# Designs tried in a protein design chat: miniprotein binders against q56419. Part 154

Target 1, 326 residues: q56419
Amino acid sequence: MEGRTLEEVQEEVFKRHGVLVPKKELEDLAKALEEAGLLLTEKVEARLKEEEEKLKRERPMRLAGLSYPEGEREARAFLEAFRASYPGEGEEARVLLMPHLEPSRVPEVYGAALAALEKTPPPERIYLVGVAHRPLKEKAAALPVPFQTPFGPALPDLPALQALDALLPFELFNTPLAFREEHSLELPLFFLKGRFPEARVLPLLVARRSPELGEALKVVLRDFPGLLVLAVDLSHVGPRFGDTPLTRTLAEEARRRDLGFLERLAEGEPEAALAFLGANPTRIDGVEVVASLLPLLRERKGKVLAHRLDLEAPTLSAVGAGTLVL
Key: E = the ipSAE of ESMFold2; O = the ipSAE of OpenDDE; V2 = 0.75 times the mean of E and O plus 0.25 times the DockQ between their complexes.

## First folded at step 12 (miniprotein)

Design c_85 (also named ig29; at its last look DockQ between E and O 0.68; V2 from the best seeds 0.73)
Fold by OpenDDE base, look of step 14:
Structure c_85 (fold): chain B 326 residues (1-326), chain A 108 residues (1-108)
Amino acid sequence: as target 1 above (326 residues)
Amino acid sequence: GDLIERLEELAEEVIRYLKEHGEEELAREIEEQIKDIIEALKSGDTESAIEILTELAETIARVLHRLGAPEELVQKVAWLFYDVARALGMSPEQIYEIAKRFARAIER
């Protein structure tokens, strides 16, 4: 009944089905639907409140047994297999750009990230910056609680999070429910925790570009040194994302955009990387994260270790993933 | 009321741990400092309260680190200090300084 009168609905039903439904029956149905909707809303709200209260204590695994093994032994074997999928050697990372796509889709890209982590001294803390696939109250958010992993909880670096919050013009600890199912943190965290079990974590989400975040983090990173991880995917093309089915031309454009973006980042030119994308016609996922972290990416030279455009055959769509070290 | 409760919670957690590990003298000193903070707050001397709290945060962090306290406890204490700091209306610079001192005290 989205904005329609009962009379209009009655007329439409008559027109479609040749049945004149009495107005009273429509009123009763509307009332029943309203009551059902209210009840559903109340139940949903109660559940969301309960979930929010739980998130004050910990963030449970959501993708264990689906995207990665739940058991520690199996999870370690999983890491080894992913590392084995990348035949190259890594480089020491001060900044790591890695995907958050389903690991099974781009194993060698995650393998490249693991290769980089092998060459990286164990950090005291990891600044894990993901993409918010749900709305945030602010441009960015953090969840200052343990994140469960098969390797034990990833504990938050509360002092560093507090320092970051203090430098931001907005409340950093906002929208806890956005973290509940956010895979952009959970998936990379699996690999990071597996490699650096003792590292504290700053789980950060970016919904919209926040220059303030980058400036604040630049100060924080000076006093609270650690590994910066950008958990971002690249191009999203095909029907799932509003394009035609993947063609050679579309795939070439996606790869061109992905590689052109990563290469400019590798040259220490993040502004040039963003400018290269323009309107971002292939929908590179990490744009808002990179735009937020410009002060941290400037003048840092690095190397692209891996890239893949992975076809999702059932939807004839593709997602780009890459691994970059700076 | 909420601030005092948080300070008491902080005290209880830390003092319990210290007593369990044979640091009874230090536990008494910390208890006294927390009392001093509460008294400063009651008297309206927020500046003194912030100063004592800042030093106390570093002291507690250092002691917990020295004793090899579980990371979960260290983080819980860090959070409690943050909550107290915010409740006191500490400036961004003051909060940042506490956080920085706390982090340095627990560096491995």
Scores: ipSAE 0.767, ipTM 0.901, lowest interface PAE 0.5, mean pLDDT 91
Fold by ESMFold2-Fast, scan of step 12:
Structure c_85 (fold): chain B 326 residues (1-326), chain A 108 residues (1-108)
Amino acid sequence: as target 1 above (326 residues)
Amino acid sequence: GDLIERLEELAEEVIRYLKEHGEEELAREIEEQIKDIIEALKSGDTESAIEILTELAETIARVLHRLGAPEELVQKVAWLFYDVARALGMSPEQIYEIAKRFARAIER
């Protein structure tokens, strides 16, 4: 809405510089800029199409050498170090809530998840539900391709994904590009693949609450049994998240809200967990995932194995992380 | 058109794999069922095509799993059955049933 006519541009240049630019030169410039814009748009569109085509074949590692080691041997040692950081025995999980925060920030929390996986018999498949950090065309999405890891590719459970798609009122395989750089799937998957190398995976992202996803998953899990993993972070507080600088009081509030949420889930009361958060003032990531998966979480009791509120000192911000078995 | 061409191409790949692994009789049976599906598709007999497709999906999945077929081949087969089922206008329940039978056949 702040567009200028060629005549207005011509008048301004004359007033400021005493030069009258011929209208044809301005028209030629406008056409050249429009053509450059069209070429740039075409280049961007071609690049996005190329990236989408690559994602139809596989999802490559993006965080190898940054968040976890590239080599299999080094990755195995890394996994063992994280397990060693948690002194508990763990408990068998049918549903596992674990973080997707940078692992080095909360090693004991990932260690607790590994302890739970050690007590869990190898599943035929893992339903890995993460949080979309980019817009999705629908409320949820899946990418039905091998996800590369240092332990080899995590293979998709195509029949289970297709069964899920058939029950949904929207196309499940709807936003491949959202998976190109998605740490809420990649980081938990590193740990899951290291523990269960033979398990197939359903990599799912939730952007907005989808009760229809939870209803469909309840049906699919009965016929295609597996481990359900909610890969979610808890409170996000401080200036990095549009909030006030972290104080002792705000940190205490974040811990109280994180633990109150997790403990209510552990009692098999997911509606109570959501109600406890109210307006979600500390921005717990898991609310949209929990709200979508209500039928799978009700009346399923369990235990909170670990919780940490990790301080990001340079930004006076913090992120909560926890491990819950159900 | 395109879907029938994809079906014919993958059928050739599956039949070749089965023959290379000593399953000559089964390759012949599958070849006949695929021809029946293609004929039903071309004639517009959707109901017959659906029945044949459902049985064929389970049979191929079971055999490929038994023979230890490459994951790439199993994935191609799963996608083709899914695409054909959708193109035939199969109900969500029918597509779900095919997926369920395929999954049980390839369980580890």
Scores: ipSAE 0.662, ipTM 0.869, lowest interface PAE 1.6, mean pLDDT 88
Fold by ESMFold2, look of step 14:
Structure c_85 (fold): chain B 326 residues (1-326), chain A 108 residues (1-108)
Amino acid sequence: as target 1 above (326 residues)
Amino acid sequence: GDLIERLEELAEEVIRYLKEHGEEELAREIEEQIKDIIEALKSGDTESAIEILTELAETIARVLHRLGAPEELVQKVAWLFYDVARALGMSPEQIYEIAKRFARAIER
């Protein structure tokens, strides 16, 4: 800033407070504020860079003690309690759709996923596909590092991830900070690692639909067989999501759309499932993942094991969750 | 420049491990192959460098598996091969093949 703007400040202070502050004092103050702002910016940037470098080595638990127990013994008991909350039997899954909603809100839906895993031969690897809740630099991303769990680290399948990256027209390893707090991977992974402790993981996020991802995954899955997991939630309705307060009518519509979506997926008709949603008026969370993975979902028939539209009474809102095996 | 540095890092990591486990002759063979890659690159023979690298990826992966190498080392070596393959300008299909051969040689 130029010195005559400081003179204007000096004049205004005198007019308002009757105190004449020497111009030198105003200049010194302005310089100090600029330097403090630059220092703050450098500190924030350095901290973000430090966190990003940590994420290039491992992804620590963020929800232990909040969404699931931190200790292994307690975590094992927690896992078994969730299985017990679903009294039915599962079916073998080559593809599993399961939620990433807070587990305590939909215990039988996670229990149904565990029941499916009981019928599923232990895979060599798990393709875990979540929903990016923070922007990615590209349509999709992976973080090829160990993800910590109470059951030990979930190791990345690095050769499979590298094979996938090689086939994509963009860098797959592109946004480490997006994984820092990404619960759509961490919450399903707790259950998956607990049942398949030896399986390696491909931790994938989708921000925007990517036909390229689905085509590349189809190739990779042929040479690197494994379990495909779509870690997605369903309808999001109510004032928290931009609607009027949740009514019975809105809740029934959300349930109808959730089940209609899942049923069409279960018939091997993923394009029909997306068309059924149209503009997605109940904001089903899984549409970008399903739209990316069409080649892997076509003609694959299966069964809906569980569904709940979970009420958030304080916000008069609801979120749907389901378990589907294909 | 960076490509040759990564090749040298790959050599150092693998050769150190092999020598520590009594595989002196194999370490010499791998060192020679990496030198051959570097020499091919300096002479502009990228095709030879790619062929040697692809064979080397499978060989090193098999040896690391046989010796029970720590997962951390296996992943570091896999990264070095991937980075070298990309820096060489290998096609997506060629890079995919290196990853596949490495994975097949690691029997986990």
Scores: ipSAE 0.729, ipTM 0.897, lowest interface PAE 1.0, mean pLDDT 90
ESMFold2 (binder alone), alone request of step 12: mean pLDDT 80; pTM 0.763
ESMFold2 (binder alone), look of step 14: mean pLDDT 80; pTM 0.768

Design c_86
Fold by ESMFold2-Fast, scan of step 12:
Structure c_86 (fold): chain B 326 residues (1-326), chain A 108 residues (1-108)
Amino acid sequence: as target 1 above (326 residues)
Amino acid sequence: GDLIERLEELAEEVIRYLKEHGEEELAREIEEQIKDIIEALKSGDTESAIEILTELAETIARVLHRLGAPEELVQKVAWLIYDVARALGMSPEQIYELAKRFARAIER
């Protein structure tokens, strides 16, 4: 059974990261874990508890030096280069849909988002809604602490977060560890903080559709107006995502599904956007976010500024990314 | 599309690139492997066709990597290979194994 588990782990790592971990390394790790037994389990649990306690004070950068520069000067140059990668002009956003995919892979899509932010008056606060890549105790969660960035800490909007918490039928601050490594918040936040350094943030994660979140946010936004940002990637196709290898037909279908989804959102028809995706096997991680935020998206017309299906030849996979202003 | 036409398109793209880079022996090897796939298909031996396609994909990947082929060519060739694999009726598991071998050979 252990042999099969190691093969499954090797396969999962290949699908997620495009690398084949030598079986011997996985065997050596499994042996070390087994030999450590209960003692290692206790150490892991103690470490997670320590990390959870640290997250009550601040959320450190995890992707600095990897997905974006760690230094402020280098980070600003990086942001300006991304803006320059998009030749068009933006449009004022009341709602912005942008990706959380590795920025270097879709610079023109992030550039389009920056162009929109350039035309948007500085908001007092940003409602940043990402996708949970780890289980949450509830359908949604928030972490009410400063998020570190190269441009300084993005401070939480505590009054708005407390107002939101009061309106929800569940504890909003329910899964701090889910925020420890969460690129769907960290990567968009880098760009948002660089453009709006004084804006406070409501960092929100959606794991499953929560209509109560959308209803509560509609009320909170009335009293605490701000920019709503949906940080979502579009189609996920290929072996990286548990799918079959990318073909021309699948890539074309993924592009069609992405654009059909975004165009219906731009028409102020989020229910139609969700229905359009109905029978399609391409995985759009924005579905649960859009389904949760329906009251904020209905009858709000806008424009798709950019779209790209980013192809990853080594894994024969692709991820769709787009910028939509509403 | 026509499976044979897809195999011929794959051959054309790869062989043209190899000849442009002085790899005449590898171009000949790839031509022979594609011919072997076609002959296996004509004889109804789909299992042999799948095996040869898998080996061909690895060979193409290694050569394109060694020659520093542009990403757009690698992607186009990969799409052609997977179109052929699907047309052959390869299972998702077989196509995944083919993709793993191709990706490993293209390691950068």
Scores: ipSAE 0.000, ipTM 0.266, lowest interface PAE 13.8, mean pLDDT 84
ESMFold2 (binder alone), alone request of step 12: mean pLDDT 83; pTM 0.802

Design c_87
Fold by ESMFold2-Fast, scan of step 12:
Structure c_87 (fold): chain B 326 residues (1-326), chain A 108 residues (1-108)
Amino acid sequence: as target 1 above (326 residues)
Amino acid sequence: GDLIERLEELAEEVIRYLKEHGEEELAREIEEQIKDIIEALKSGDTESAIEILTELAETIARVLHRLGAPEELVQKVAWLIYDVARALGMSPEQIYEMAKRFARAIER
């Protein structure tokens, strides 16, 4: 009925079905639908406000029993299995790039991240930077509440978050609802909390390039030292992501883009990494995070520990995942 | 919210915890410092209010850390202090320095 008069609707029904529906019945239906729509909108808004209020106290697990075990004992065994999936030794990280893709799809990549964490001295705090999968009111956001995990709650580093907020030209604690269901934080946090149970966390989301975030974080990290974690996936290719079906050639191209990007980051050249992707870097999940954190990544040499392009055979699509230590 | 209401809430939370742990003298000292902030604000002396708040924040952090206060209380207190600081119109540099001093006190 949008953009159509009741007379036009009545006419079309008559032409197609030979039935003349009384105008009053169409009017009554339109009014009932409008009233039902208003009530539904009000109910949805009330529900969202209620959920936002709950997020002011804590962020509950959403993927427990799905992506990782709910119980602490089973969760510990799960981490050991992922570590065992990577046959190499790790390397100490001051900056860690790790995926947020479903862990069971890329166990060796998460195993490499765990190997790096084993070689890294326990940090007082972890700056966990993920990718927003829902709109944010600003370019970046944080949620300063305990995040539940099977290893106990990951506590926010509130003074460090407040220090960061003070330096930013926008309110950091915007868009709490964006954190309600955010796997780019929840999945890496599971592994980080398992390895560093005493570390506090700054859970940060980037939606769009924010150089101000990188500049502020450089200052905050000097006074509140900790481990910087970029939780990003790499190439997204195939029909599931709007592309043609994955071929061997397209898979090789995606792998080349991923490795070229990671290798330039490992050389301490994040601008060169972004330039390597060319005019359209949008197929790599982490570009907005890297572009935001340039001051923290420059002149920092490291090593690519693992990379995989994981095939989703039914859709002929794939997602790249890697572990990089800097 | 009302700035004075936030200061009163801060006082109530900290003083209750200290009294429950036998620290009646520290509770009295913190209550007096918060009253000093309120009086400075009533007299229009925002600069003195900011100085007292910054020192009080560090003092509260040290005391709560010494007593092994639960994390929920430490976080609530930090938020109340931050809300008061913003309401006072403290500069980003002043808030940053206060947060840094609070964190150092808790780390110890």
Scores: ipSAE 0.452, ipTM 0.812, lowest interface PAE 3.1, mean pLDDT 87
ESMFold2 (binder alone), alone request of step 12: mean pLDDT 84; pTM 0.812

Design c_88
Fold by ESMFold2-Fast, scan of step 12:
Structure c_88 (fold): chain B 326 residues (1-326), chain A 108 residues (1-108)
Amino acid sequence: as target 1 above (326 residues)
Amino acid sequence: GDLIERLEELAEEVIRYLKEHGEEELAREIEEQIKDIIEALKSGDTESAIEILTELAETIARVLHRLGAPEELVQKVAWLIYDVARALGMSPEQIYEFAKRFARAIER
């Protein structure tokens, strides 16, 4: 349990400050705190329990005022600006792959997603599949509560979520705390709710490949039709991600892998997309999501609307982002 | 014990809301159906309990939708209904069909 605490501290520092603290330093600090009787104290346990109970009622905004505006009027203007940043036309989506990276870093990519949503008839529900940035008790999880947005709460589709849960060999509604701070759901949801204010949502996280999830979702989507959204980022390269400093060669390799992955998905060949990445040396975080959703992606042709490898100059690192419609 | 307690919580929540909104006759109907579920369970007739619960869930979904009930209440009631369904030992296929019927009753 102590190791999980160290991983959480390392992730928190990395997320907030973009700095990877050496594990040895964190281990030494944790040992000192444990000796003082402070690590995993009754107060920390009580706080985690309080947060878990709050998540049974709603999921509050965490990035409002930071990644997007708090007010509805300002949020509407923000969406319009992002759409305007993409000069192309969208295409109707039955499946949409979009990023969850900080939107201001890749406005054209989010603009492409908005363009696709403009061409898409309003769905009754959205299956929003993100990537778990915290450990899950099972391979995947969902949180069946309203997610707050500047456009009002995104309401859960409880019947569809229960239908999905019934078909899975594990409890779908596990690990509520994993949703407390989860930008892979919050950031795409902001754009989806702004475009489809009446759509209900199935907020899903994938931590490890679950073929069972894809098989169950194929059945559920037949009886509860909706828009499937894969909220994934692409290559993660550079020291921020445990890699060497970004070079022109590494950036070119990241772009090649991102585009090769997306183009194979666009041909309806998700197994070929996964095989193309091999060991996933540039750390495309969508691999586990795509591997889980194979039955929903096979033989579905589409188009890559946008791609960008965004440079984070201070850390000599980069993150790939793309928009794909199927 | 646990299952009957969940059924009683479901009854209390729904009946209170219906009475507050002038649906006295419907509140009595729902109270009677819940009592029938409890009686079926006490007699070991789980099949009848499941049948009555399915009809009850559809009735509750339609009424809460018709009355424009707050989303918080709709969610709480849906969770209580699903908890009861699982506690009754409904199969995955039965839960799936149950969810489809509940969704259709809401007409969304």
Scores: ipSAE 0.356, ipTM 0.759, lowest interface PAE 3.9, mean pLDDT 87
ESMFold2 (binder alone), alone request of step 12: mean pLDDT 78; pTM 0.738

Design c_89
Fold by ESMFold2-Fast, scan of step 12:
Structure c_89 (fold): chain B 326 residues (1-326), chain A 108 residues (1-108)
Amino acid sequence: as target 1 above (326 residues)
Amino acid sequence: GDLIERLEELAEEVIRYLKEHGEEELAREIEEQIKDIIEALKSGDTESAIEILTELAETIARVLHRLGAPEELVQKVAWLIYDVARALGMSPEQIYEISKRFARAIER
């Protein structure tokens, strides 16, 4: 270790690469390196640099064989099964809010999203906005490389991404490693690529409120029209999220909070939707995304197609998911 | 130094592809336009360099589209043009305009 604490290694890596490496990963690696006589910081930095270089070329599948099938034919059947789980008709979307939690937990919610995509003319590009589950140096980031899927690579819309970068007060392509393990993009992208195989993608992560991102996106969407997708989960309740065990009353409160939020977005009133959540907006995953994209959501009327609060019985916890078309 | 190196890399990639596809005359024209950008920069005429780059970006995109250039080449050229524009200190509006014109010319 050469006098470095694990916290100092985490800090140095964060400064250089914009990601926080879990302490357990560093502990496990340090023990292995001590047995081999190697320096921890040097080895971690070398590995991260190698992974960062790979991410400059492409973003590989991480959840294939776990959250969705690896093979194209199996993936297609999987997607059709999710569509079949939703008995309703879709509606055309210019803006789609869909979840990013494990699809098998809320199949009818993903089915509703697929129904909406069926009614939507194929877009030339998809603005896919997810939530950063790891710290970013900037408020938002994008990774301008092909994202692998069972349906083939989702190609980046480079000119649109570059146009967006030009309008922002920060470097958009700032944290490639944040995209290495990001399910808020990978899981929605699986469904989007299955439905729109020819569409290019702008894969965007929001870590903190960025009004400048929303303002820039409003400009870019005029000249680079496309489908805007907000890949966000709703209420997070229960001990798994640091809360009290879920009761019938708390579940009902979570459903009311989720639906009130979605219904206000459907009315074209995103500020009212944020206000409805009260003083604890972080209980809903997508608050920072909605707050960043206000200019794109105002005065757009739409419809809530589906909502579910998925109970995780072993932990007495739940996560809300919904499909909203604007 | 770096800016001129980026312009030379852009020239090399585009001219190589054009010559491989029988566009010798167009390759010479693009080479001359890039040399004009470099000479404008050496003389401190950044405004002329920006104007030539903007027109050149659209021309390159149109030709790559016409010849059915592979996606990897289109992406590399888009990055080289973007890097040159940034290095030139172009305004956000000017960079936006180049990206827009490139996209319109390369779209299929």
Scores: ipSAE 0.666, ipTM 0.885, lowest interface PAE 1.6, mean pLDDT 88

Design c_9
Fold by ESMFold2-Fast, scan of step 12:
Structure c_9 (fold): chain B 326 residues (1-326), chain A 108 residues (1-108)
Amino acid sequence: as target 1 above (326 residues)
Amino acid sequence: GDLIERLEELAEEVIRYLKEHGEEELAREIEEQIKDIIEALKSGDTESAIEILTELAETIARVLHRLGAPEELVQDVAWLIYDVARALGMSPEQIYEIAKRFARAIER
């Protein structure tokens, strides 16, 4: 009923069924729907409580059987198929930018990331920085539990996570439920765990720019060296993202902004990359992550290995994805 | 000129794929529909061109989905169809309806 009067509901029923329902009966129906909504709310709260309890011990797979195979053998074949989709050999990464978009939409971009990981010595730990798709109590958060994958659990680096927490002006482990369904961590982690099965992980989410996170990470990485992974998507254009339907001009503008952003990062100039985007009119979600991690990205030169703007035809929208090694 | 060039590119891409997969009758039907669009445009009948393109887009989407065409081909064909649709002056709603019919072909 929100945004509609009982009179409007009564008129709709009359138009569809030729019956004029008395307002009292509609009020009774509305009350029953509200009571059903309360029961639904209780069911939702019960599920969230169950998920929160699970998250105290482990983070279960959510996208297994959907975005990647559940079985280890099938998952290995899937990963190798993605690697094969990229014809290049990759380059060693100290910092890797990779997407978190549905992998099947941009297989060559994930293949480029896999190629870079093949050239990278196995790290003891991976700092996996994704984008929060749910509100966080603070600007950033982490979840210090094993993350399940088809290749076995990705174990948290508890000493490094605790060191990071100690240096931050806020509690790092502040929003466990935000990690319940977070594809910006789960999808990159599938590929990272497949390539580096022994690496521990620091699963980090950024909701808003946090310069204090970048400063703290610079200190922690000195004492706990590892691979830094920025799991970010690029331009988001079209009606699904509050924009006009995708045109060739808008698609080319999105590609230009994606590539200009990535190339400036590759030059070791993250401030120039942010300045290039200005008001971020094509909605590159990596902006908040890059702005948070400035101290880790400055003066690191690298290479853009792949870029794609993926068309979502049903909505005339598109999402940019890229692989950058620094 | 540009619009006709895009229609010819669309025809070439789709017809090649269909012939490679033994769909010679459908390839011929698609070629005829594209010729009908071009003839309508030459006569200034934009309304008929839009109607034929809408039918053509549905046919292409169903056939590509049935044959399990590669995602890259489906996206390229969709782009060509959207370029033609926009050049014809189709409304966002009309283009969105064509996009919905392509959803099955790209959602694998």
Scores: ipSAE 0.000, ipTM 0.147, lowest interface PAE 18.6, mean pLDDT 84

Design c_90
Fold by ESMFold2-Fast, scan of step 12:
Structure c_90 (fold): chain B 326 residues (1-326), chain A 108 residues (1-108)
Amino acid sequence: as target 1 above (326 residues)
Amino acid sequence: GDLIERLEELAEEVIRYLKEHGEEELAREIEEQIKDIIEALKSGDTESAIEILTELAETIARVLHRLGAPEELVQKVAWLIYDVARALGMSPEQIYEIVKRFARAIER
C-alpha cells in the first residue's frame, strides 16, 4: 500500500499545485519518517525503563509549585488557609472520603477533610485508595516506596503492603509507571502527610472493581489497623467529559446525584449508594473504589461534611467534590 | 539462584548493621541461621528452611527495634524476608503470618 499511496499523493499535489514531486523524494521522506519514528520509539522505551527503575526507590513530587507549595513553611501556611475555608467543626474519621480534584478549586471541601483529620487520633498507617488514571496490569496496584511531599517523605507500610499482596490473587506491585503521575494519590497525600507526619502509607490505585481487594483489606486492617481514605471525585459533567455544556438543570442533577450517593454511604448502605446512581455510574469515578471496598463500608454510619460542584471554565464543564466521614 | 541471592542480601544487610552497633555475637548467630536455611534448601528440606526463616524474621525484628534501626533498613529487611518467603513457596497464610510477626515485633 505504500507505493500506491505515494503515487496518489504525487497526483494530488500535481493537480492542486502544478508541481510534480519525484516519487523518490516521497519515498525518501517516508523512509526518514519511519526511521525517526523507530528512533523515537527506542528513546521512549529507554526513558520509560529509566523512569520505572527510579520508581523502585522513590516517588518524586510532580505537582509541587503547581497545585501546592514546594517549601515546608509555605506548604504549612497553604494547609492552614484551606482549613480556614471551612466554617465548621470536623468529626472523627475511621473512613474518610475526600477529593483529588485541584485543591484551589474546592478549598471548602479540602477544609472539611482537614477539620475531620483534626478530630481524628493519629493513625499508625493510612490506607490511601485512589483512582488509576493510567492502565494497570491488574485491577489494582500499589507502589511500595517513599512518596515525597513538602513535609518530608511519606514512608510505605511495607509489612502491611506485603500482607495485602500475600492475600490477593494477583501481584499487587504490578504497574510502577502508573504512579509516576497520579494526582488521585499525590493531592490527598499532601493534606494527609501535613496532618499526620508520622503515619506510614499504603498507596493503592483501583482501575476496575476488585471485590478481592476489599476482602483482603478487611483482613489486613484487622491486624494492621489504620485510617482508610477514599480519594475520589464525584460527578464529571460537560463537554470536557463528552457531555453537553453545563446548564442549570444539569448542574442541579449532578448535585442531587452526588449528595444522594454520599448520603447513602453515610447511612452505611454502599450497595444502595451504587444502585442510586442507576444507569449513569460512570460519571462518578469513585464507583469502582466503593464497589471494591464494600466489606469496609457496610453498616458504618457517618456524615457528609461538605459538597461542591466546581465549574471548569472555560470548558463549561464541572467536577463534583465532597468530604464524607464514616 | 534467586532465593539464595535474596538470603545472601538479607545476611549482608542485617549482619553489617549489627556489627556496626556492637552486636557481633548476634550477627554471627543470624549468619549461622541463614547458612542453616541455605543448607536445608540444598538438601531439599524446605520445611526446615521455612521453620528457621519464621523464627529468624521475629529475631531480626526484635533486635532492629531494640537498636532503633532506621526506617529504610527496616523496610529493606522486611522486603528481603518477604521475597525469601515467596521464593520458598510458602502458602499465603504462612507468608501473612511471617510478615505479621515481623511487623508486631518491630513495632510491638
Scores: ipSAE 0.000, ipTM 0.418, lowest interface PAE 12.7, mean pLDDT 86

